VH-VL binders against Uncharacterized protein y4jR. Designs and how they scored, part 22

Target 1, 151 residues: Uncharacterized protein y4jR, of Sinorhizobium fredii (p55518)
Amino acid sequence: MKTLIVEDNPKKRASLVEYYSSEFPSDDLEVTSALISGLRVARDTKPEFIILDMTLPNYSPDENKGSRIELMPFAGREFVMRVNRMSIKTKVIIVSMFETFGVAPRLITLNSLDAELRDRYPNVFVEAVHYSQAQADWKTAIKNARLSLDR
Short names: E, the ipSAE of ESMFold2; O, the ipSAE of OpenDDE; V2, 0.75 times the mean of E and O plus 0.25 times the DockQ between their complexes.

## First folded at step 18 (VH-VL; framework fv_daratumumab)

Design r4 (from q3 with light chain Y93W W94Y; at its last look DockQ between E and O 0.56; V2 from the best seeds 0.70)
Fold by OpenDDE, look of step 18:
Structure r4 (fold): chain C 151 residues (1-151), chain A 123 residues (1-123), chain B 107 residues (1-107)
Amino acid sequence: as target 1 above (151 residues)
Amino acid sequence: EVQLLESGGGLVQPGGSLRLSCAVSGFTFSSYYMSWVRQAPGKGLEWVSAISYKGGYRYYADSVKGRFTISRDNSKNTLYLQMNSLRAEDTAVYFCAKSPFRYGSDNLYFDYWGQGTLVTVSS
Amino acid sequence: EIVLTQSPATLSLSPGERATLSCRASQDVSSRLNWYQQKPGQAPRLLIYDADKRATGIPARFSGSGSGTDFTLTISSLEPEDFAVYYCQQRSWYPPTFGQGTKVEIK
């Protein structure tokens, strides 16, 4: 199975890669660090499983196509939407270090985003889970999501 | 010692096909991105194709999309390039190139190169 | 795609002289710029990666500098074996691209 990790945080990325590679050594893993690069890879290679950060830069810090590099708090949502439009057979799980997004009083929770994406993109989106270095719940979530694809 | 050895080059007519091979040794082949880079006679270098460490992710230059297929057999430590519908402009020395990274199509640079194999497309 | 422009096209120097090669990118490539050496009839060899890091086994006389769009490869004192074609290459943008090369030849 082809799996794509889209993660800009080096430490978190390393953790995701380490865990996934260990748990699913037979899978083919690719890694990117930005929304646009992730979407490019998704489009061109059609990975079957995608592990996605919610908050991503639009381009990699080195990718300045004349556009301003911007950290997008809801990049994951956009990613799912755009991937859904590609009509590729893929499943996406979002793993985020943040439980809330935005600025008060317009805070959006990860749970609310999860519900939204489940409703809007049921064919692509699996779930959004919180990432913590102290907790391993995200590992279980990734594992379950991945295993569900074998069914 | 890292070694990359290309083979399969030769003379072919336009529209013809050719399959290149690259035998590698001296490193864990299955842990690295591999690429083909070509050089037309007297010209510069052009990236052609890349493949992930397990072979599931394949990337192509626009100039060869739909015509070339990159593949690898990790059990044989061999990289391949199937070239179909060859054109005169495909004439070049084709180099097998190793990347230092396992992941990332945006991390393509090449720390080791083979000596290349010449492909000549001519009627 | 990103266009890398190298200058000069040809650099004629004598052994012992300092060589300065330029590579200019059409867009910001950060520090993800590499340099290769190619001698006639041979495979390219990686000299510098990430703008200023020497590859394994590369002599100290080779150095790279620059960031963004302007990069320089410097050979502090040319040795006879250094006369070759040098290529820069960017990996910040897909697809990876090379410069057209600078030929360092004996004066």
Scores: ipSAE 0.851, ipTM 0.935, lowest interface PAE 0.5, mean pLDDT 95
Fold by ESMFold2, look of step 18:
Parts: C-alpha cells; sequence; structure tokens
Structure r4 (fold): chain C 151 residues (1-151), chain A 123 residues (1-123), chain B 107 residues (1-107)
C-alpha cells in the first residue's frame, strides 16, 4: 500500500515515520512537509492512505533555517477538500498537535473539525485525532484506519 | 565504496525503444531514492525521473512522461529506465544517480553518480 | 519550473588563482541550492549542498554561500584538477533543475 505522510514538524514527522514503518514495513511510504507538495504527490501518485497534519505551511520549510515560517491553521481542511475533488481512491486521517484552532474569541475545536469533515467528505476522510509524544492514542487510530483498508 | 554502473545505451531509430540498467553496490540500495539524469552532447544536466525506495512512487520530467518508465529490483540492486517512443531530443548520456534520503520527492539531489551510458536516437 | 542562471559562462584562470562562480534562481530557493563538478568525460560530483555545506571528501578550498536567489561557489586557490564545468542545482521546488554550467578553464 502506498501511504503519504504530510507533516512539517521534524520531531512529529520522525515519530510518525518511525511508528508507521515499524508497524507496516511492507507499505511504500512517502513524506512531504507542506500543503502544496502534499497535494502534488497525492495527485501524481494516488496514495491509498494519507496521514495529514491540520496546520501546515503552503511550501516546504527550510530545515536549515528552523521553524521560521508562516503556517496555515486549516491547511488540513483545505487538503481534504482538494483531494476529494481529485476523485482518487484514498483515505485521510488527520493527526494534530493542537486541539483548538483560530483566534479568540472564535476558536474551533479538533472535534468540531472532525465532525465537519466526516459530514462533508465521508468517502475520503476517516477521522481527526490528537497527537502527543506521551500517549499512544494516535498510534491506535492510525493502525485501525490502516487496517480497515485491508477489508 | 559506492558504485553505480549503467548499461543498455546504444543507437536506435526514432520511435524505437531501449532499456537502461544501473547496477548498484556499496550502499543499502533499498533505503534510497534513485534517479536518472541526462546530458545531451555539449549541453547541461536535466533530471529525467525518480523512484522511491520501494518503487511505488515514481516521478517524471514533463518531457518524458508517458514514454519512459522508471523501475527498480531491490533483490538485484538494479535500477531500470524503459524508454519508449524515442525522439532525437532524447539523445544524451544517461546517468544513474543516488539521493541521500529515503523520502525525497520534494528534496531531490544526488550525492553519487554513475559514469553514464550514451543513447543516440538517429535515423 | 525554476530557472537557474549561472555566470560567467566561461572563467579562464591560472592555477593558484581564486575562482568565483555565480548562480541566480528565478524564484526564492532559500538555502536549498547545490553545486556539482563535472570533469571532461566524467560523471558529475556533488561538491556543496544546501548553499554552504561541503559534501564528504570535498577539500576546504571549495566553499559556497548565498540564500534566496543569489549564490556563489568559491574556489580559493585553483588546483590543476579543478578545471572543469560547475553546475548549480535547486531542490526547493519540484522538479529539481540545474543551471547551464560555468566552465573553468586554464588561461
Amino acid sequence: as target 1 above (151 residues)
Amino acid sequence: EVQLLESGGGLVQPGGSLRLSCAVSGFTFSSYYMSWVRQAPGKGLEWVSAISYKGGYRYYADSVKGRFTISRDNSKNTLYLQMNSLRAEDTAVYFCAKSPFRYGSDNLYFDYWGQGTLVTVSS
Amino acid sequence: EIVLTQSPATLSLSPGERATLSCRASQDVSSRLNWYQQKPGQAPRLLIYDADKRATGIPARFSGSGSGTDFTLTISSLEPEDFAVYYCQQRSWYPPTFGQGTKVEIK
């Protein structure tokens, strides 16, 4: 199975890659770090499973310059919408370090984004889960989503 | 020491086909992106195609898309380029090239190169 | 796709002289600009990656600098083996692209 990870945070990206490649060593894994490059790879190679961050830069950050880049807080929502329009057979799970988004007093929760995306894009979107280095809940969510594609 | 050895070049007529091979040693082949890069006689370098470490992600320059197919056999440590519908403009030395990363469709550069194999398309 | 323009096209110098090669990108490539050396009849060799980092085994006389759109390769004191063609290459934007080359030749 072809699986794409779209993640700009180097430590979170390494953690996702380590977990996924250990759990599913037969899968062919590709990694991108930005909204636009992730969409290009999805269009050109049609991965069957996508692990996606909600907050991403438009363009890949320079690893030599650190984390000085403009992030789009709802890039993941944009990604899901655009992939849905590609009409490719794929499933997307969002794994986010954040549980709230936006600027006070108008804050949106990860759970409300999960509900919106399930309603609007049921053929593509699976779920949104919180990422923490200390907890395994996101690992279980990724594993369950991936295994569901085998049947 | 890293070695990349290309073969399969030669003279072919327009519309014809060739398959290039690149035999690899000195590193864990299945861990890295591989590419083909070409150089027309007396000209500069042009990236042609890249392939992921397991072979499932394949990328092509617009000039060759639909005519060339990159592939790899990790059990034989060999990279391939199937070239179909060849044109005079495809005349070049074709280099096999290694990237230093396992994941790299938006990060391609080439730390080791083969010596190249000449493809001449002429009628 | 991103155009890289190298200057000069040819640089005629003697051994021991300093060589300065320029590469200009059509768009911002941040630090993600690499340099290769190609001697006559040979494969390219990676010299500098990410603007200023020397590849393994590259002598200290080779140095790179620049960011954004303007980049420089410097050879502080030319050795006989340094007379070759030099290419810049960007890895910031898909697809990867190369400059047209600068030939460094014996005056």
Scores: ipSAE 0.642, ipTM 0.879, lowest interface PAE 1.7, mean pLDDT 91
ESMFold2 (binder alone), look of step 18: mean pLDDT 93; pTM 0.952

Design r5 (from q3 with heavy chain D106E; at its last look DockQ between E and O 0.55; V2 from the best seeds 0.75)
Fold by OpenDDE, look of step 18:
Structure r5 (fold): chain C 151 residues (1-151), chain A 123 residues (1-123), chain B 107 residues (1-107)
Amino acid sequence: as target 1 above (151 residues)
Amino acid sequence: EVQLLESGGGLVQPGGSLRLSCAVSGFTFSSYYMSWVRQAPGKGLEWVSAISYKGGYRYYADSVKGRFTISRDNSKNTLYLQMNSLRAEDTAVYFCAKSPFRYGSENLYFDYWGQGTLVTVSS
Amino acid sequence: EIVLTQSPATLSLSPGERATLSCRASQDVSSRLNWYQQKPGQAPRLLIYDADKRATGIPARFSGSGSGTDFTLTISSLEPEDFAVYYCQQRSYWPPTFGQGTKVEIK
């Protein structure tokens, strides 16, 4: 199985890669660091499983294409939407370090985003889970999501 | 010592096919991205194709999309390039190139190169 | 695609002289710029990666500098074996691309 990790945080990326490669050593893993590069890879290679950060830069620091690097707090949502348009057979799980997004009084919770994406993109989106270095719940979520693809 | 050895080059007519091989040694082949880079006679370098460490992710230059297929056999430490529908402009020395990273098409630069194999497409 | 323009096209120098090669990118490639050396009939060899880091086994006389769009490869004192073609390459933008090369030839 081809799995794509889209993560801009080096430490978190390393943790995701380490866990996934250990848990699923037979899978083929690719890694990107930005929304646009992730979407490019998704389009061109059609990975079957995608582990996605909610907050991503639009371009990698290396690939700004003359545009300003912008950190997008809802990049994951856009990613799911755009991948859904591609009509590729893939499943996406969002793993985010943040539980809330935005600025008061317009705060959006990860749970609310999860509910929204489940409703809007049920064919692509699996779930959104919180990432913490101290907790391993995200590992379980990734594992369960990945295993569900074998069914 | 890292070694990359290309083979399979030769003379072929336009529209013909050719399969290149690259035998590698001196490193864990299955842990790195591999690429083909070509150089037309007297010209510069052009990236052609890349493949992930396990072979599931394959990328191609627009100039060869639909015609070339990159693959690898990690059990044999060998990289391949199947070239179909060859054109005169495909004439070049084809280099096998190793990348220093396992993951990420964003990390494509080449720390080791083979000596290349010449492909000549001519009627 | 990103265009890398190298200058000069040809650099004629004598052994012992300082060589300065330029590579200009059509867009900001950050520090993700690499340099290769290619001698006639041989494979390219990685010299510098990420703008200023020497690859393994590369002599100290080779150095890279620059960021963004302007990069320089410097050979502090040319050795006879340094006369070759040098290419820059970027990996910031898809697809990866090379410059057209600078030939360093003996005067």
Scores: ipSAE 0.903, ipTM 0.948, lowest interface PAE 0.5, mean pLDDT 95
Fold by ESMFold2, look of step 18:
Structure r5 (fold): chain C 151 residues (1-151), chain A 123 residues (1-123), chain B 107 residues (1-107)
Amino acid sequence: as target 1 above (151 residues)
Amino acid sequence: EVQLLESGGGLVQPGGSLRLSCAVSGFTFSSYYMSWVRQAPGKGLEWVSAISYKGGYRYYADSVKGRFTISRDNSKNTLYLQMNSLRAEDTAVYFCAKSPFRYGSENLYFDYWGQGTLVTVSS
Amino acid sequence: EIVLTQSPATLSLSPGERATLSCRASQDVSSRLNWYQQKPGQAPRLLIYDADKRATGIPARFSGSGSGTDFTLTISSLEPEDFAVYYCQQRSYWPPTFGQGTKVEIK
C-alpha cells in the first residue's frame, strides 16, 4: 500500500515514520513536510492512505537551518478539501499535536474540525486524533484505519 | 563499492520504444529512491524520473509524463525505464542515479551515478 | 521551475590555480544547493551537497559556500583531474533542476 505522511515537525515526523514502518513494513511510505508538496504527491501518485498534520507550512522548511517558516493553522482542512476535489481513492487521518486552532475568541477545537470534516468529506476523511508522545491513542487510530483498507 | 550499470540504449526511430535497465550492487537497493537523469549531446543534465524504495511512488518530468514508465525489481536489484513514443528531443545519455534516502522525493539529489547508456532517436 | 544560472560559462586555468564557480538561483533555495563534477566521457559525481558539505571521498580542495540565491564552488588548487564541467542542482522546489554548467579547461 502507498502511504503518505505530511508532517513538518522533525521529531513528530520521525516518530510517525518509525511507528508506521515497523508496523507496516511492506507498505511503500512517502514523507513530505508541507501543504504544497503533500498535495502534489497526492495528485501525482494517488496514495491510498494519508497521515496528515493540521498545521503545516506552505513550503518545506530547510532542516539545515532550523528556522521555521509561517505555519498555516488550518492546512489540514485545506488539504482534505483539495484531495476530495481530486477524486482519488484515498483515506485521510489527521494526527495533530494541537487541540485548538485559530485566535481567541474564535478558537476551533480538534473535535469540532473532526466533526466538520467527517460531515463534509465522508468518502476521504476518517478522523482527527491528538498526538502525544506519552500516549498511544494515535498509534491505535492509525493502525485501525490502515487495517480497514487491507480488504 | 557502489556500482550502477545501465543497458538497453540504442538507435530507434521516432515513435519507437526502448527499455532501459540499471543493474545495482554495493548497497541495499530496496532502501533508496532511484532516478533517471539524462544528458543530451553537448548539453547539461535533466532529471527525468524517480521511484520510491518499494516502487509505488513514481515521478516524472513533464516532458516525459505519459510516455515513460519507471519501475524496479528489488529481488533482482534492477531499475527500469520503459520509454514509449520516443521523440528526437529524447536523444541523450541516460544515467541511473541513487539518492541517499528512502523518503522525501521533494529532497532529490544523487550521491551515486552509473556510466550511462546512449539513446538516439532519429530517422 | 527554478532556473539555475552558472557563471562563467568557461574558466581557462592552469594546474595549481584557484577556481571560483558561481551559481545563481531564480528564487531562494535556502541551503539546498548541490554541486556535481563531470569529467570528459564520464558520469557526474556528487561533490558538495547542501551548499557546503563535501560528499564521501571528495578531496578537501573542493569547498562550497552560499545560501539563498547565490552559491560558490571553490577549488583551492586545481589538479589535472579537476578539468571538467561542474553543475549546480537545487532540491528546494519540485522538480529538481540543474544549472547549465561551467567548464573548467586547461590554459
Scores: ipSAE 0.725, ipTM 0.900, lowest interface PAE 1.4, mean pLDDT 92
ESMFold2 (binder alone), look of step 18: mean pLDDT 92; pTM 0.947

Design r6 (from q3 with heavy chain Y57A; at its last look DockQ between E and O 0.05; V2 from the best seeds 0.00; counts 0 for: pae O 7.1 > 2, placed apart)
Fold by ESMFold2, look of step 18:
Order: sequence, then C-alpha cells, then structure tokens
Structure r6 (fold): chain C 151 residues (1-151), chain A 123 residues (1-123), chain B 107 residues (1-107)
Amino acid sequence: as target 1 above (151 residues)
Amino acid sequence: EVQLLESGGGLVQPGGSLRLSCAVSGFTFSSYYMSWVRQAPGKGLEWVSAISYKGGARYYADSVKGRFTISRDNSKNTLYLQMNSLRAEDTAVYFCAKSPFRYGSDNLYFDYWGQGTLVTVSS
Amino acid sequence: EIVLTQSPATLSLSPGERATLSCRASQDVSSRLNWYQQKPGQAPRLLIYDADKRATGIPARFSGSGSGTDFTLTISSLEPEDFAVYYCQQRSYWPPTFGQGTKVEIK
C-alpha cells in the first residue's frame, strides 16, 4: 500500500511515522510537510491512503530555522476538496492536534468538520480524529482506516 | 564502503531505447531514496528522476516524463532507468545518486554518487 | 523551477589562496542550499548541506554561509586537490535544481 503523511509539526510527524511504519512495515510510506507539496505528491504518485493534518503551511517549513510560519487552519479541508477533484482512488483520514478552530462566537469543531467532509466527499474522506500524545485513539483510527482498504 | 556502479550506457540512435542499471553495496539500499542525475558533455547537473525507498513513489523531471521509467529491485540492490524515445538532448553521463533520508520528496539532495555511465544519442 | 546562478564562472587561484564562490537563487530558498565538488571524470561529492553544514569527511577548510537568495562557499586555503568544479543545489522547491558551476583552476 502506498501511503502519504502530510504533517508540518516535527514531533507529531515523527510519532505518526513511527507508529505507521511499525504497524504496516510492508507499506510504502511518503512524508511531506505542507499543503502544496502534499497535493503535488498526491497527484503525481496517487497514494491509496493519506494521513493528513488540518492545519498546515502552504510550503514546507525550513526545519533548520525557528522562524514563525504562517499556518492555514483549514488546509486539510482544502486538501480533501482538491484531492477529490483529482479523481484518484484514495482514502483520507485527518489527525488533528486541535478540537476547535477559529474564535468565539464562530468556533468550528473537529466533529463538525468531520461531519461536513463525510457528507461532501464520501468517496475520499474517512474521518477526522483528535491527536494526543497521551492517548491511543488516533492510532486505533489510523489502523482501522488502513485495514478497511484491504477489502 | 558505499559503492554505486552504473552500467548500460552506450551509443543509440534517436528514438531508441536503453536501460541503465546501478548496483549498490555498503548500505541498506531499501532504506533510502535513490535518484538519477545527468550531466551533458561540458555542462552542469540536472536531476532526472527519483524513487522512494520501497519504489511506490516515482518522480520525473518534466523533460523526461512519459519517456523514462525509474524502478528498483530491493532484493537485488539495484536501481534502474528505462529510457525510451531517446533524443539528442538526452546525451549525458547518467549518475546514480543516494539521498541520506528515507522520506520526503521535498528533501532531495545526494550524499553518495556512482561513477556515471555515458549515454550518447546520435544519428 | 528555481534558477541558481553561480559566480564567477571561473576562478583562477594558486594553492594556499582563499577561494570565495557565490550562488544566487531566483527566489528565497531559506537555508536549503547544498554544495558539491566535481573533478574531471569523477562523480560529484557532497561538501556542504543546508547552507553551512559540512558533510561527513569534508575538511574544515570548506565552509558555507548564506540564507534566502545569496550563498557563499569558502575554501580558506586551497590545496592542490581542491581545483575542481563546484555546484550549488537547492532543495526548497520542487524540482531540485543545480547551479551551472564555478570552475576553480590553477593560475
């Protein structure tokens, strides 16, 4: 299975890679850190499974610099929309460190984004789950989504 | 000792085909991105193609897309480049190159290189 | 594609002299600029990665600096084996691209 991880946070990215490569050592794993590079790889290599962050920069951050990087809070939604337009056979799971987005009174929850994406992009989008270092729920969600593709 | 040894170069007419091989030793081949980089006579370096550590993701420069196919056989520690529909501008020394990383196509740079094999496309 | 312009095209120097090679990128590549050395009939060799980090086994006389669009490779005291062509290469934007090279030759 060809799998793409799109994640800009170095510690979370390492955690995702470590988990995935340990659980599915036979899968061919590709990793990118930005919206634009993630979309390029998705188009060019047509991964069958994508693990995606909701909040991403447009371009890969320089890991050697500590400069602030502009983050797009709904990059994951944009990613799913554009991948759906590509008409490739793929499934996307979103793994987010955040459960709410925006500011009061216009807060948007991860659950409502999950519902929106399931409704709008059912052929591509699987689910959105919360990432926590202390919990294993995201691991179970990734594993279940990946195993469902073996059918 | 890291070794990358290219072979399969030669003289071919325009429109012809060649298959390049790169035999690898001295590192865990299946752990790293591999690339082909070419150098036309008297010119600089041009990245041609890259392949992910297990071969599932393959990337091409626009100048060769649709004509060249990169592949690898991790059981034989060998990288390949199938070159079809060759043109005069494909004349170059072709180098096999290793990246120092397993992941991330946006990280391409090359810590070890092979000797190169010359491809000449001439009528 | 990102264009890398190296200057000068040729640098004629004697052993023991300091060499200063420039690489200018057509847009900001941050610190993601690498340097390679290539002798005639040989493969390139990685010297510097990410602007200022020496690759394994590279002598301390080689150093790199710069960020953004302007980068420099310095060879503090040329040895006979340093007369070669030097290439810069960026990894910030797809696809990876190389400069056209600077030849360092014996005066």
Scores: ipSAE 0.431, ipTM 0.827, lowest interface PAE 3.4, mean pLDDT 91
Fold by OpenDDE, look of step 18:
Structure r6 (fold): chain C 151 residues (1-151), chain A 123 residues (1-123), chain B 107 residues (1-107)
Amino acid sequence: as target 1 above (151 residues)
Amino acid sequence: EVQLLESGGGLVQPGGSLRLSCAVSGFTFSSYYMSWVRQAPGKGLEWVSAISYKGGARYYADSVKGRFTISRDNSKNTLYLQMNSLRAEDTAVYFCAKSPFRYGSDNLYFDYWGQGTLVTVSS
Amino acid sequence: EIVLTQSPATLSLSPGERATLSCRASQDVSSRLNWYQQKPGQAPRLLIYDADKRATGIPARFSGSGSGTDFTLTISSLEPEDFAVYYCQQRSYWPPTFGQGTKVEIK
């Protein structure tokens, strides 16, 4: 199965890659670190499973080609929306270190985003889960999501 | 033209149940959050409940949580509010309200309102 | 929840006069404050959103200003149809909340 990981945090990225590769060594894994590159890969390779960070830069330093790099707090939301428009057979799980997003006083919770995305994009979006190095809940979520694709 | 038309209001006894409906037209129903806002006689406005585009997310004021259920049928362009265990303090005109298109459950305001339906809870 | 306090409770004015309504939030709501007009026996109508933006079809005599905790709705010259109750509403915090309203009545 083709899988795409989009994660800008190198430590978290490494953890995600390590875990996923160990659990699903036969899967074809692609890794990107920015929104636009992730979307490009999604378009070009049509991965069946995507592990996505909520907060991403629009471009990576290595591939910005002169574009302004901006950190997008809701990049994952945009990613899901845009992938949904691509009409590819894929499932997306969001794994985020943050539980709240935005700028005070307007804050959006991860749970709120989860509910929104489930509602708007049920054919693409699986769930949003919190990432913590201290807890392994995100591993279970990823594994369950991935395995559900085999059924 | 956007139209919201509430129905189902009436007189009920405390502890009773009532189901409100809101028929909408003039816009793509499934593209907008919908809410119920109520107004007790001679009082101000109170947000009651909201529902997301396809009903996957539902929100309630603490005053009605566990008693009221918001739902929608996008195929019928209709919003519902099931009210159970009604109390005297639930007496109000209940308005159906449309939100502008914005992503995020935390961004509720209301650009169109129905005329409301009166719910009276009294023994 | 966020408490919005409107003042004055009642504003008695004559047609042609300027009306100034205040809405104060218990916390900083940024510019995410809206104003509604409600006439007796009618549904509320959106006047202003995001503190200073007029809703569609709203006359230019209505204007909003403010940010943070202090907001103002101004009616530059009252028309007979403007006598109503006005509510402010915040959407920065859950749950959304309304002010208690200001009644603009004919003097």
Scores: ipSAE 0.015, ipTM 0.633, lowest interface PAE 7.1, mean pLDDT 91
ESMFold2 (binder alone), look of step 18: mean pLDDT 92; pTM 0.942

## First folded at step 19 (VH-VL; framework fv_daratumumab)

Design t1 (from p6 with heavy chain D106E; at its last fold request DockQ between E and O 0.88; V2 from the best seeds 0.84)
Fold by ESMFold2, fold request of step 21:
Structure t1 (fold): chain C 151 residues (1-151), chain A 123 residues (1-123), chain B 107 residues (1-107)
Amino acid sequence: as target 1 above (151 residues)
Amino acid sequence: EVQLLESGGGLVQPGGSLRLSCAVSGFTFSSYYMSWVRQAPGKGLEWVSAISYKGGYRYYADSVKGRFTISRDNSKNTLYLQMNSLRAEDTAVYFCAKSPFRYGSENLYFDYWGQGTLVTVSS
Amino acid sequence: EIVLTQSPATLSLSPGERATLSCRASQDVSSRLNWYQQKPGQAPRLLIYDADKRATGIPARFSGSGSGTDFTLTISSLEPEDFAVYYCQQRGYWPPTFGQGTKVEIK
């Protein structure tokens, strides 16, 4: 199975890759670091499973510079919307370091985004889960979503 | 010692087909992205196609989309390029090239190259 | 697609001289610019990656510099084996693209 990880944070990306490749070693894994590159790969190669960050830069950061890059807090929502329009058979799970997004009083929660995306894109979107190094809930969510595709 | 050895080039008529092979040794083939890069006579280098370490992610330059198919057989340490509907502008030396990474096609560059195989498309 | 423009097209020098080769990108590629050497009838060889990092086994006389749109390859003292064509290549934007080359030839 072709699986795409879209994740800009180097340590979180390495953790996702390590978990996924250990759990599903027969899958073909690709990694991108930004919204635009992730969408290009999805369009051109049509992965069956996508593990996606909610907050992403538009373009891949230059890891040699160490400079902070503007992160778009709702990039994951835009990604799901645009993949839904591509008419490809894929399932998307969002794994986010953050549980809230935006600026008060217009904060929205990961749970609210999860509910919105499940309602608007039920054929593509599976769920959004919180990532932390101390908890394993995101591992279980990835595993269950991936195993559901074997049916 | 890292070695990449291309074969399968030759003379072909426009509209014809060829299959190129690249035999590799000296590294764990199944761990890395592989590419084909070509060089028309007297001209510079042009990236043609890339393939993921397990072969499922395949990328093509616009000039060859729909006509060329990249593939790999990791059990034989061999990269392939199937070229169909060949045109005069496909005339080039075709190089097999290795990238130093398993993931991240958005970051292509090539740390080892083969010696190339010549494809000539003419009547 | 990113266009890379190399200058000069040809650089005629003697052994022991310093060579300075330029590569200009059509838009900002940050540090994501590589250099290759190609001798006549041979495969390209990676010299420099990510603007200034020397590839394994490349002699110290080769160095790279630059960021953004303007990049330089310097050969501090030319050896007979350095007379070749040099190509820059970017990985900052899809797809990867190469410059047209600079030929370094013996005077």
Scores: ipSAE 0.750, ipTM 0.901, lowest interface PAE 1.2, mean pLDDT 92
Fold by OpenDDE, fold request of step 21:
Structure t1 (fold): chain C 151 residues (1-151), chain A 123 residues (1-123), chain B 107 residues (1-107)
Amino acid sequence: as target 1 above (151 residues)
Amino acid sequence: EVQLLESGGGLVQPGGSLRLSCAVSGFTFSSYYMSWVRQAPGKGLEWVSAISYKGGYRYYADSVKGRFTISRDNSKNTLYLQMNSLRAEDTAVYFCAKSPFRYGSENLYFDYWGQGTLVTVSS
Amino acid sequence: EIVLTQSPATLSLSPGERATLSCRASQDVSSRLNWYQQKPGQAPRLLIYDADKRATGIPARFSGSGSGTDFTLTISSLEPEDFAVYYCQQRGYWPPTFGQGTKVEIK
C-alpha cells in the first residue's frame, strides 16, 4: 500500500508520520508539504491512501529559511476535487487543526465541509477529522480509513 | 564509510537493453531515497530517476519515461536501473546517488555519489 | 523545468586567490539550491546544500550565499585540490535540475 501525507506543518507532519509508520510499517509512505507537490505525486504515483491537510500553501515553503507563503484555507477541498477529476483510484482523509475556515461572515465549519465533500466526491473522499495533539481521535480515524482499504 | 558502486555499463546497440546495479554499504539503505543521475561525455549532470525508501514511489525524467525502470532490493542493499529501448542520446556515465532523507521527492539532493558506470549506445 | 545558468563558464585563477561562482535560476527556488564539485574521472561531491549550509567534511573556505534566483559559491582561498568543475542544482521545483557547470582552472 502506498500512502501519501500532504502536510505543511512540521510538528503535525512528524506526528502523522510517526503514527502511521508505526501502525502500518509495511506500507510505503511519501510526504509532501504543499498542494501542487501533493497533486504531482498523486498524479505520477497514484497512491491508494492520502492523508491531507485542509489548509496548505500552493508551493512548499522553505522551512529552514522561514519563507512565508500564502496559505489556502480550502486547499484540501481543491485537492480532492482535482484528484477526483483525474480519476485517480485513491481514498482521501482530511486531518485539520482548524474547526472553521474562511472569513466572517462566510465561515465554514469542518463538519459542513465534511458533509459537502462526502456528497460531491463519494468515490475519493472518506472523511474530515479534527487534529489535536491532546486527543487521539484522528489516529482512530486514520486507522479505520486505512483498514477499510484492505476489504 | 558510505560507499556506492555502480556496475552493468557497457556497449549496446540502439533499441537494446541494459540493467545497471548499484551496491551500497556504510548506511541503512532502506532508510533513504535513491536516484540515478547521468552525465553525457563532456556534458553536465542530468537527473534520471528516483525511488523511495521502500520502492513504491518511482519517479522519472521525461526523457526516459516508459523506457527506464528503477527498482531496489533492500535485502541486498542494491539499486537497479533497467534501461530498455536505448537511444544514442542515452550514452552517458550513470551515477548512483543517495539522498539524505527517507521521505519526500521534494528533498532530492545528493549527499553521496558512486564513481559511475559508462553506458555507450552505438551501432 | 527550472533552468540554472552558471557563470562564468571558465574561471582561471591561481592558488591562494578568491573564487566567486554564480548560479542564476529561471524562477524563485527559495533556498533550495545545492553545489557540487566534480574532478575529472571522479564522482560529484556535495559541497553546499540549502544555499548556505556546508556538507559534512567540507572545508570552511567553501561558502554559499543567496536566495530566490541568484546564488553564489565562494572559495575564499583556492587550494590546488579545488581546481575542478562546479555544478549548482535546484530542488525548488520538479524535476530537479543542474546548471551547466563552471570550470575552475589554474591560470
Scores: ipSAE 0.914, ipTM 0.951, lowest interface PAE 0.4, mean pLDDT 95
ESMFold2, look of step 19: ipSAE 0.730; ipTM 0.900
ESMFold2 (binder alone), look of step 19: mean pLDDT 92; pTM 0.948
OpenDDE, look of step 19: ipSAE 0.910; ipTM 0.950
ESMFold2, fold request of step 21: ipSAE 0.674, 0.720; ipTM 0.885, 0.897
ESMFold2 (binder alone), fold request of step 21: mean pLDDT 92, 92, 92; pTM 0.946, 0.947, 0.946
OpenDDE, fold request of step 21: ipSAE 0.913, 0.911; ipTM 0.951, 0.950

